# VHH binders against Probable sulfurtransferase: the designs that were tried, part 4

Target 1, 337 residues: Probable sulfurtransferase, of Methanocaldococcus jannaschii (q57909)
Amino acid sequence: MVEINLRELKKYANPFFLTIRKDKILVNNKRMARLSRTKMDKIEEEFGIPVIYSKTYEYVSTKVGRFINKHKIIAPRDIVIVGLSGGKDSLLLLHLLEVYRRKYGIKLIAVTVDVNIGGIRPWKEDTEGVKLIKHHCEMLNVPHIILKNDLDVVELSEILTKHSKGMEFSPCFSCSVIKRHLLGKLAKEIAENENIPYEKVKLAYGHNLDDNSDTILANIFKGERLKFMRPLTRFKYNEVDYQSFKIPLEECIIIRPMLPILERDIIKALEECGIEYYKDKDMCPYSRDRGDSVRRRCHEILEKLEEEIPNIREMVVSSALKTVEYYSKNPYGEDNL

## First folded at step 5 (VHH; framework vhh_gefurulimab)

Design s29 (from e4 with L53M)
Fold by ESMFold2-Fast, scan of step 5:
Structure s29 (fold): chain B 337 residues (1-337), chain A 121 residues (1-121)
Amino acid sequence: as target 1 above (337 residues)
Amino acid sequence: EVQLVESGGGLVKPGGSLRLSCAASGFTLDYYAAAWFRQAPGKEREFVSAISMGGKTTYADSVKGRFTISRDNAKNSLYLQMNSLRAEDTAVYYCAAGPLYRESWTEYDYWGQGTLVTVSS
């Protein structure tokens, strides 16, 4: 493996538009990096590693960059915690955020949560998924930590459901609560140790356009409020009461830089760049439900409708956003549009 | 492959000064938290000083005001400037790096082999 000298690399390209790994360099934006085939060849010759250009990866990287700027998701010198499950979304997110160590001077920490799911530990150290995560973190020079929690996610979901008087909570909901607890606690610790405001420590999630449109449609089918995921969410301190347990949720900032990206473009970008991700769908018995059976059905429905309405996922999200914007400005309504 | 290599240890008289260096290879030290620990014969490994990813520093009470931790990102190196040395500072000094800014040695992933510091008349 080759140690890349940033000062030498600057003579060929603008490294603010390159994701730098020990085994390869990914081109985030060919024009902005000031790269030609000749310059890419020179970099390959000098460092002995391939320079990979993918139109899909460039499209995704550019769209994410614009989204970050539009919504002020990341600020200079932020500390960004990336939750890594080994899946496609979180791994691509890690690669996309790597360049911000140069662009904005951020510090980047990768975190894997080793959750207990009915006695199964898919993210226990030395599983194939965790080995893959460690490999990516090593190639990107990103510090990695594994957070272990012994609370059984399945048991917690059962306790919550009993206590809730008619509400049913899935194991995936309880899993998300445990992860939010651990990541929020870590973010608070980091902010206190660095003596910086909590707003400077961001939890980055790999939610994508499919996730958001699936969530909106599922809420419609359930007759619930039209709730959806936002680019940046500020959470106040809260506690989840499982009757026998009070799980603190520390105040934190969650960001979703890949929210405007289609799942198929994420997969295509990873494949074109030769980035391996964890594909074992049977590792977690709840992975097939995408967190909720209704949400899984909505995903399938939207996939079928894309054949007739190619931009349906974008339209679903756009409709929700425009509705919220409209009623924020016109809270008393306007019926004759 | 990750390596940390300490240097600068040696024999020094009480009240003297010494500067320890720790050179990192195979990774970028600036992206990690880094720390110095020491271990004297028959004693537990004890925390000396740490520097966070953001550059915030902390020191054990026994060395505060006498020791200064710093790093040079251009040289991919960590330093410990040791002033007003005492006989009690005699130990093998270890350089460590990890994802978090903490005082427990178990929370650091990368370690050097150590450099001996002897303070005697």
Scores: ipSAE 0.641, ipTM 0.840, lowest interface PAE 1.6, mean pLDDT 86

Design s30 (from e4 with L53Y)
Fold by ESMFold2-Fast, scan of step 5:
Structure s30 (fold): chain B 337 residues (1-337), chain A 121 residues (1-121)
Amino acid sequence: as target 1 above (337 residues)
Amino acid sequence: EVQLVESGGGLVKPGGSLRLSCAASGFTLDYYAAAWFRQAPGKEREFVSAISYGGKTTYADSVKGRFTISRDNAKNSLYLQMNSLRAEDTAVYYCAAGPLYRESWTEYDYWGQGTLVTVSS
């Protein structure tokens, strides 16, 4: 491993189009980085680390960059908090955002939440998954925080279910509430410490195109309104009432830079770049997956249909967005001319 | 190979000045919050000063107005300018870097080896 001197690197490449790690360099855009095979070889010779070109990583980096610009989801000097679970989505997101420390002057902070799930802690500091997260943060030179929460998400879900009048809430729901609570508190603390507006501190989530299209189709199959994820969402202060106590959800901004990226392209980019992620999905023992989730069925349906309609997931999202925009501007809607 | 190395400590008379330096290697200091702590013999580690990502500074009441924390990102270094030194400032001074701008030493991940400052007539 090596500490890369940006001044020396600039002799061979434009570092505004590279993801820089201590153990390797990833190419975000070969042309814009001014790279040729000869220059990549020279960088490897001078710095002693490989320069990895992945067509998929370049594709994903370019698409995410266009999406960030189109929706203005990251501004110069922003502070961006990335939640890391050790999974593919958040790890790729962290790698894709690294270059913005140079392009936009952002600060990156990686956060792992050590949640209590019925006495089990899958993200405890000494677990293999967290060791992998720490390794990637060290290689990318990103500050990493582990937030420990002692509230049992199983107990919280039981409290909510008991007082729901016939609804059942999973521990995974309570887990998401606890994570949002902790990340929101951290964002508020950082904004106050820096004396900057809360809008300058963003929580970055690794939601992808599969997540969004699955959600839309599931809403249709359930006869519900078309809920979908947006590139940037502004959340106002709220509280979740667990009867015995309330959990505050601080005002924050959530961004989703990978929202236009297919899950398969995320996996392919990581594998082509040699970025290891935790492939074994921790199954929450208290969140029974009965195999009958409408969202899961929708995922399977869209996956099968992609063979016949390669852009079906993009079309599902596009249709929902266009429909909402059309009827918000035309309450009565004129479809027949 | 992550290291913080302090220098600039020494023996100085009351009312004198010293500038402590802290050189970072193996990581980029500009990506972290940074701080100075001190520890006198037989006492716990005490907060002295911190500097945030954006350059905001905080000082312990005992050093406010006398000490100035700064960083030079081009040199990957942190500094502490100490003026109007008092006998009570005698301690081993440590530089630290971490993800958050905080006053508790337990919240910093990277630490220097320490440099001794003795204020004595």
Scores: ipSAE 0.603, ipTM 0.835, lowest interface PAE 1.9, mean pLDDT 86

Design s31 (from e4 with L53V)
Fold by ESMFold2-Fast, scan of step 5:
Structure s31 (fold): chain B 337 residues (1-337), chain A 121 residues (1-121)
Amino acid sequence: as target 1 above (337 residues)
Amino acid sequence: EVQLVESGGGLVKPGGSLRLSCAASGFTLDYYAAAWFRQAPGKEREFVSAISVGGKTTYADSVKGRFTISRDNAKNSLYLQMNSLRAEDTAVYYCAAGPLYRESWTEYDYWGQGTLVTVSS
């Protein structure tokens, strides 16, 4: 494939507003990249690859960029680890973060966790899904690591459920614990090898607006606290300890740059850009539902309500955030409704 | 097609200097960890020096203070400046790149074909 010479590209466009792949260039912001049809044609002639403009990709890229800036999610020279499952969310996230290697001088590392699920390994190196992940990493010029774990997430979920009376833990929960363990351990190793603070190494997750709003509504229906995902979360060292089982969770920073983006827009951006991805259900039957029927039902409810209230998902998240802020300022019941 | 091509090897006298170059094509070296390994006749491949993804440099005890690793992003190249060369530095030198800093050669993805350095008395 084609190696893009950045100096030569600069004579036609501002590469701070482009996602650069070996097989194609995606436009993050047409105006800021200073692109015209004539310039796009010249780039295609010189480098032999298409320049793809997607209005949805531009919209998503712009919104993510503003969100990163507003919440200071990524700092100059950060090392960002992106967990890749082959699904739509993490793949789009990887593409959206590519430009920050130029804008902020970050380093990107893509990681796939080869988990053991009842003796099957959906993310084993020679699977079609992992081959697709490798293809995208190669096209984006991103280093890729596969982390293998032998602990069976199904067995772990059974052990956690048995020793946690009154609670059921799904295989998806156990899978998330194992991924957090491995990615946190890797982040710690990188920080130590680089001799930098842990705050400089970020774990980037592809959580989106649907995920956040579904979570909030599900917590309401379960009578739980209105827990929601934040743009940047610092986790202290912890351990999952059930009898003889002790799983270390290293101190880390998790970022979620796509939190303000609708799932619908993620899919549309990938399709308009010609980026192939695996559906979660094709990789792992547990991944989409996470064994949580309430969460799936909430997703369906919000999807139906979007017909009447187009911004319903954003309103759900906004309501939770404003409620926390209001009662934090008025903890003893100084309500002025 | 990804490739690493070493150059700069040759015959040099003890106490001399030599600069090895490693040109990367098909990928951006600055986005990877990069390392130099060497293999002398009848010995296993050993770590010489590495530069991590973030730019931290590391050296084997046997070369520390004599060798300097660097990279030039504009030229997409890795270098090894070798000073105060000794007979025991005689080896085939390999350039390697991978996602993480490692001292084990088995954990690097990309390799050059090697360049011979002979330090003769």
Scores: ipSAE 0.667, ipTM 0.856, lowest interface PAE 1.5, mean pLDDT 87

Design s32 (from e4 with G54S)
Fold by ESMFold2-Fast, scan of step 5:
Structure s32 (fold): chain B 337 residues (1-337), chain A 121 residues (1-121)
Amino acid sequence: as target 1 above (337 residues)
Amino acid sequence: EVQLVESGGGLVKPGGSLRLSCAASGFTLDYYAAAWFRQAPGKEREFVSAISLSGKTTYADSVKGRFTISRDNAKNSLYLQMNSLRAEDTAVYYCAAGPLYRESWTEYDYWGQGTLVTVSS
């Protein structure tokens, strides 16, 4: 496989609107890339790899690009860490962020956490899922790190449940704690070693529109705060107490570039581009329940309602955002509310 | 097919200069942290110099002020300019690349085959 010479590629297309892999080129925006069939043919002839145009990938890439710019979630020269489980969300996110190495001069690092789940390691280096992750990182020229933690997330969740005064914590909760601990620790280490502010190192999560709307509805049904995920969140230092020890959660910035994208469009984009992925269930025995039955029920409810109200997920998120904005401006209320 | 190919080693007199080159193929070096290590006969590989993801350069105390690490993104290559060479700089020099800056050689994923530098007399 001939490595793509950007100088030669620039004769035919604007590489700021392409996702470049060793085995194929994906078109982020055909018009902005200045591509025609003739130019795509010339690229294929010169480099010996296909140029793939997917209407869905173009739609998703364009929407994500506008969202990144609107919310200033990626700045020039940022270091961006993408957590990869082998699933569809983080894999598409990695492909979408590839172009920002040219547009914004960012550095990309892919990270897989090898979690201990009751003595089972679904993300152990020699598994088929991790081999697929390594393949995609190789094709995209993205450095890949595997972080190993020996703490059993099943035992951790049992400790939390025992000391929770009647609450139950699933292994998935402790798994998320371990991942957040390791990724936050890595981000802090990178910022310190590079001698840059912590705001320059961002953890990119593949949360999508389904995730956000499901979360909002679940919080309503549980009678909890109307919390929702934001494009960029600054987390302060915290820690989770497991009685005999504490797990630190370092200060970090989490970004969610795919937050406005529907799950169905993520799947369709990957399929149209010929990008293979594993569902978490193929790697992790606990991935099916995610420990929140109310959230799963809300997902099913919104999926059914989407048939009658196609933009219902967008309306749910819009309602929450407008409500927060309204009450932030009117904290004391009005007589006529 | 990811490769790092080194060149520029040779015999040089004390006080002389050499420029080592490391050409990367099959991946983009600028997307990685890159480093030079050296190994004298019967010794473990020791850190010489590195360039981090953001371009920060680091040098071992023994070479600081004498050696300069750089990369040329257009040529997909890493360089080590070695000045004021000493007999104790005699070693096989290795180019390495990995996801993060490290001083431990075990933390790098990609390695060159090495180039011999001999500083005589």
Scores: ipSAE 0.687, ipTM 0.867, lowest interface PAE 1.5, mean pLDDT 87

Design s33 (from e4 with G54E)
Fold by ESMFold2-Fast, scan of step 5:
Structure s33 (fold): chain B 337 residues (1-337), chain A 121 residues (1-121)
Amino acid sequence: as target 1 above (337 residues)
Amino acid sequence: EVQLVESGGGLVKPGGSLRLSCAASGFTLDYYAAAWFRQAPGKEREFVSAISLEGKTTYADSVKGRFTISRDNAKNSLYLQMNSLRAEDTAVYYCAAGPLYRESWTEYDYWGQGTLVTVSS
């Protein structure tokens, strides 16, 4: 990878507000980067690559930056592991986090899990999807690891379902367990090898606003607790039974920097920036849609209601948060209708 | 496009010193773990020294106290300062980079062409 000389780039722009790739530069904030058309042209002439301005990418980058600051999601010198499936969410997340190597001095590692799905390996090295992932990591100067796992996701799904009384676990849920197992183990290994506190290693997930609002509404329809995803969550050590073995889930810190971003804005940002991605179904023979019909139905309901209530997804999340705060402070308070 | 280029090898007398350099181009070395390996004639490639993502240094027992690994991010380069050289240090020295600190050479993605170090009277 040809590396852009940051000292030369600083003549034209503030690199703390740019996503720098080998083949193009994306503008995170045009004003803060001190860019004009003339300066963008000079950068293109000197470095031989295009400078891409997308209003949507700028909007998303700015919103994510504010969210990271508000919730202290990333600290200076953190090591951040991004799980890459080749899908839209994780690829955009990787691009959005690139600038933090300069702003916060983080180390960024991309990880793809080569899962075993009934003997099929959609993320095996040298598949088209993995080649695309490698291409993006190369363009962004991000180290990439492929973790191979031989535990059958389909078999694990069947075992979890049989031990559950009336609950069905999808292959996608089991896949998430295997990924959490491997990523958590890697995070622990890195912390030990680097001799740094465990809290300095973060697993970054590409969960978005649609994911969170869909989850809340689905829990309401299922009569379950109003569970929602938080910007930063620490998971304690746990174990999942797998026949005669237990799958260790190492304690880990999961961060979700894109949690306030709508799925449509993620897609639009990628398209405007010319970033190719694969849909999950193109790489995986299974999808989340096949395992949770209620969640999918909630997605469709909220999508339709957005036509009448544009900020409905934000309102759903806000309602859950405000309710928790209210009852925490007023356990015997009156409910005024 | 992606390259690691070693330099600084040569002939040196026992007890002498050499500084090996490894220049990275096409990627940012500071974003990777980096290591030095060596291979003597008729021997397997062996670990010499590594610098991790956060700058932690590790050395093989055979070189500890004599060799120093360092990184210069401004020059996008890795160095190996070799002091008190012995005849058994004679080998082709390779620079390597990868996503994580490893002592196994098979776990590094990027490699230099190697530079010969000969320690003899």
Scores: ipSAE 0.659, ipTM 0.856, lowest interface PAE 1.7, mean pLDDT 86

Design s34 (from e4 with G54D G55S)
Fold by ESMFold2-Fast, scan of step 5:
Structure s34 (fold): chain B 337 residues (1-337), chain A 121 residues (1-121)
Amino acid sequence: as target 1 above (337 residues)
Amino acid sequence: EVQLVESGGGLVKPGGSLRLSCAASGFTLDYYAAAWFRQAPGKEREFVSAISLDSKTTYADSVKGRFTISRDNAKNSLYLQMNSLRAEDTAVYYCAAGPLYRESWTEYDYWGQGTLVTVSS
């Protein structure tokens, strides 16, 4: 409703451990925020908005905070661009990063890509999904940009498939290429406009532990190199080309602060905090395959195996990391596998 | 409700000075690029000055060296200090805020109602 006066809030809590919205306050770390039930009640009385404590949100916030520090994902005064699709991952990520505007002095920018999918625009400005995104950005006081893409991702996927050597490209793949192109171009423009190094502008993706373990298992089943997502990745300039057309991919830094978080904990945190989101199927009909059928099958396999091995997803990621680390140090040495 | 409210406009003599203020409510201006635009009767809306998230500034050639844009985050406000005013500076001045530091008015999402500046004789 009304902007929270941080000077007044500091009388009751440390705002470096809170997620502050106009309509509610979420608790990132109760102990570090110096909160008690009495202080939470006083904040509600003085500011007229609820203070919501979620054990799951606290768990996720502290785990993400430790992960950011361990891998140096965010630096002071960074500009962080968060891609918002209205789905669970990106919305939780936006909420988790809000506090870093105070802790590290970062600038947050939310971006939605209005993708052309066979003439349909699920992220067109006047859709219910985009209205929900605008609502959350307004509540968090984060600037929101809508980037319009006119290239049909279905047409692009058909062209790429036709000119491939037996490869099939889904609309989801083409969509990811176009989003990466537009977000990278925006990051470059922001760095130029602000006269700062490109390393100071980060693209934040909401990839989670399920995504990473699914990717590893899918690569194993496809007989591909054991690739996995990292907390921070530096991308050099590249071009996606087939025949006579090219899509430039600008150099950028992608960060994944939620990479250690299970999908179920993301959902639970949002539900406990009363944060509304759109499910993938409501925004894009092509998202049902989680990018491809093999990855979907891997997700289902790991979900079933969790009944017997609760930490199976962590073990999959841990195994991949340890293996890469071992062979990077011992490429020609004897091993005790 | 998101609002930008300009103030400080008025009648001033050539060579005079005037300071425009723009107060933001319903959002925090510090997270936005901000700009001043002006529109004289019968003319298109033209760029005057912009300030980025990191307080980098740019100016239209017609006002460079005479106008200074600044922000005060504590007051959630944007300012335009106008010195050495000329008859051709007569216009309605608009405050604007948006995600990008741009010179095109179409790139700004939030706008004030405008404040009239008249430079006479």
Scores: ipSAE 0.000, ipTM 0.150, lowest interface PAE 18.4, mean pLDDT 83

Design s35 (from e4 with G54A)
Fold by ESMFold2-Fast, scan of step 5:
Structure s35 (fold): chain B 337 residues (1-337), chain A 121 residues (1-121)
Amino acid sequence: as target 1 above (337 residues)
Amino acid sequence: EVQLVESGGGLVKPGGSLRLSCAASGFTLDYYAAAWFRQAPGKEREFVSAISLAGKTTYADSVKGRFTISRDNAKNSLYLQMNSLRAEDTAVYYCAAGPLYRESWTEYDYWGQGTLVTVSS
């Protein structure tokens, strides 16, 4: 593996359309990178590493790039924190954001939260999953930190469930709260130390199109407001009450650059690019259903319906967005058949 | 293989100047926070100066106004320009890199082997 000299690479390709690793180069957009098979061969000969072209990675990278631009998700010189669990979503996201260190001059920080799950620590340093995360961060030249949390998320979920008057909260819910707390606290610390506004430090989450469509359908089945995830969400300070104490959720901005991407395309992009990842169930025994049975059921329903209606997930999200847009502009409009 | 290698140390008279260099290999220094620490004989390792991820510079009170930290991305190197040197600046100087700005030396992941600076007549 070699340290890639950008000045030398620019002789063959536009690095604003490449994902650069020490062990390989991924093509974000073949045309814009000005790559031909001949140029890819020359890069491989000079740097001693492969140039991998995946049609799926190009599709995903291009779609994410347009989405970032359309919704102004990332601004020049932003600091972007990516939470890494070793799973497919956050690892692909890290790869997709690498190029923005050149395009927008952002700084990337990868963070893994070593959570306590009933005395088990799936993200403890030196586990196989964390070794894989460290390997990817090293190959991508991204700083990586591990944040340790000693609060037992299983115990916290039992406390929440006991005091919920009939509702059950999974360890996965408590885990997400603890991770959000630690990442938000880190974002606040970084903003203060750098003496920059909170708007400049973003938490990047790997939520995808499946996640969003599952959420919409689940809210419909629960008779709730038609809530869905947005490309960029600004959170004000809040607190989660765990009965005997409160967990602060600091002011932060969460971005979701992969929100328009199907889960199957994420998997295919990783496989075609040779990027190894851990399945959620291999990292944590409670990750199998994410603790929300209605949402899991909705995922299964949409997955089955995709056999008959291939774009069903896009249609679900599109319908919700168009409805919000329509009634925002026409609050008293009449609906025709 | 990740390495930081310091150079530029030596013997200098009080009031003199020295420029320390820290060459990084196996990673891109500009993507990390970087710092200088020093350890005087018989003393604990202390913070000297740092440059954060976004390029903000910070200095210990004892060196503020006399020392200047900088980096050169083209050379993948960190520098410490030391002016108006005093006997109490005598120490082994260490280059460090990590994901975040810290004043505690225990919070940095990558370290050089150190370069000796002696301020003496």
Scores: ipSAE 0.696, ipTM 0.866, lowest interface PAE 1.4, mean pLDDT 86

Design s38 (from e4 with G55S)
Fold by ESMFold2-Fast, scan of step 5:
Structure s38 (fold): chain B 337 residues (1-337), chain A 121 residues (1-121)
Amino acid sequence: as target 1 above (337 residues)
Amino acid sequence: EVQLVESGGGLVKPGGSLRLSCAASGFTLDYYAAAWFRQAPGKEREFVSAISLGSKTTYADSVKGRFTISRDNAKNSLYLQMNSLRAEDTAVYYCAAGPLYRESWTEYDYWGQGTLVTVSS
């Protein structure tokens, strides 16, 4: 594959509203890109690649763009690190962020963590899943890094479970700790090498609306604080204690550009655009929520209720946000319930 | 295919100037960190200059103040402007690209074939 000549492409379309790959072009906003059927045909004829218009991809791209602008999630010349496991969320996120290399002059780095899971390495460089990740990064012109960690996440989860009185920690928790450790360390290294503030290097996570609403409902069912994920969060330095040693989590900025997007729209956008991805089970023997049965149950409950109330997930998030805001300003007094 | 192709090398007298070019094809150079390395006969490949992902420039002490690294995104090219050339600058010059800024040549993914620069009277 050859790289698309941006100057030639500008004769037909505004590239600030396109996701550009070497093998295809995705339309972020047809009207703003100044595309017609005739212009799409001319692009296909000149560059020898398809121009794919998906109403779902356009909807998602537009909503994410407004969300980024509203919450100041990405600033001009930011460096954005995207963790890629081969799954649907991070892969769509990478595609959605591609256009910001032109709009905001950001730099994108894709990172895959090769974790040790009981001696098995699902994200080892020569696996089919990692080959698929490399293919997408190559098509999108995104630099890709593989970070290897030798600590066995199964052994780490056993250490945490033994230390915790009555609590059981899944390998997925220890896996997330290792990934956050490595990504945070890389972000720190980049900020130091570039001589820029930590606020300029962002870790982009593919959390979506389902994730946020599931988390809120699970916290309610567990009697926990009503915590929810924010569009942009600064994390201070922390450590996870495995008794014999500690794993540092460096100060970083985490952003969640897809937070307002439904999981079903993520899947539909990828399918309509012909973007292949791996399900969690195809890459890893453990699902991301395997150790949290309450969260899984909440997902099922909200999915069922969505059949009757299509915006139920948005209402759950809205309720939590409004409640926290209200009680932050009115901590004392009687309510007229 | 992905490749980097250097040009602009040649014979120049001490005190002269040369501009090296490195044309990238098959990928977008501006999305990568890029560097110039050189190798003189009988010596290991040494760092000359780099431009990081965020466009920060770095120079080896031996060339600082004389050489300037730059990118032209429209031409998908990397340049090295070499002024006040000295006999000790004689070497094969290589351009390199990778995901992160590095001064070690072993940590770059893409390499050019090299272009010879000879500084002699």
Scores: ipSAE 0.638, ipTM 0.825, lowest interface PAE 1.4, mean pLDDT 87

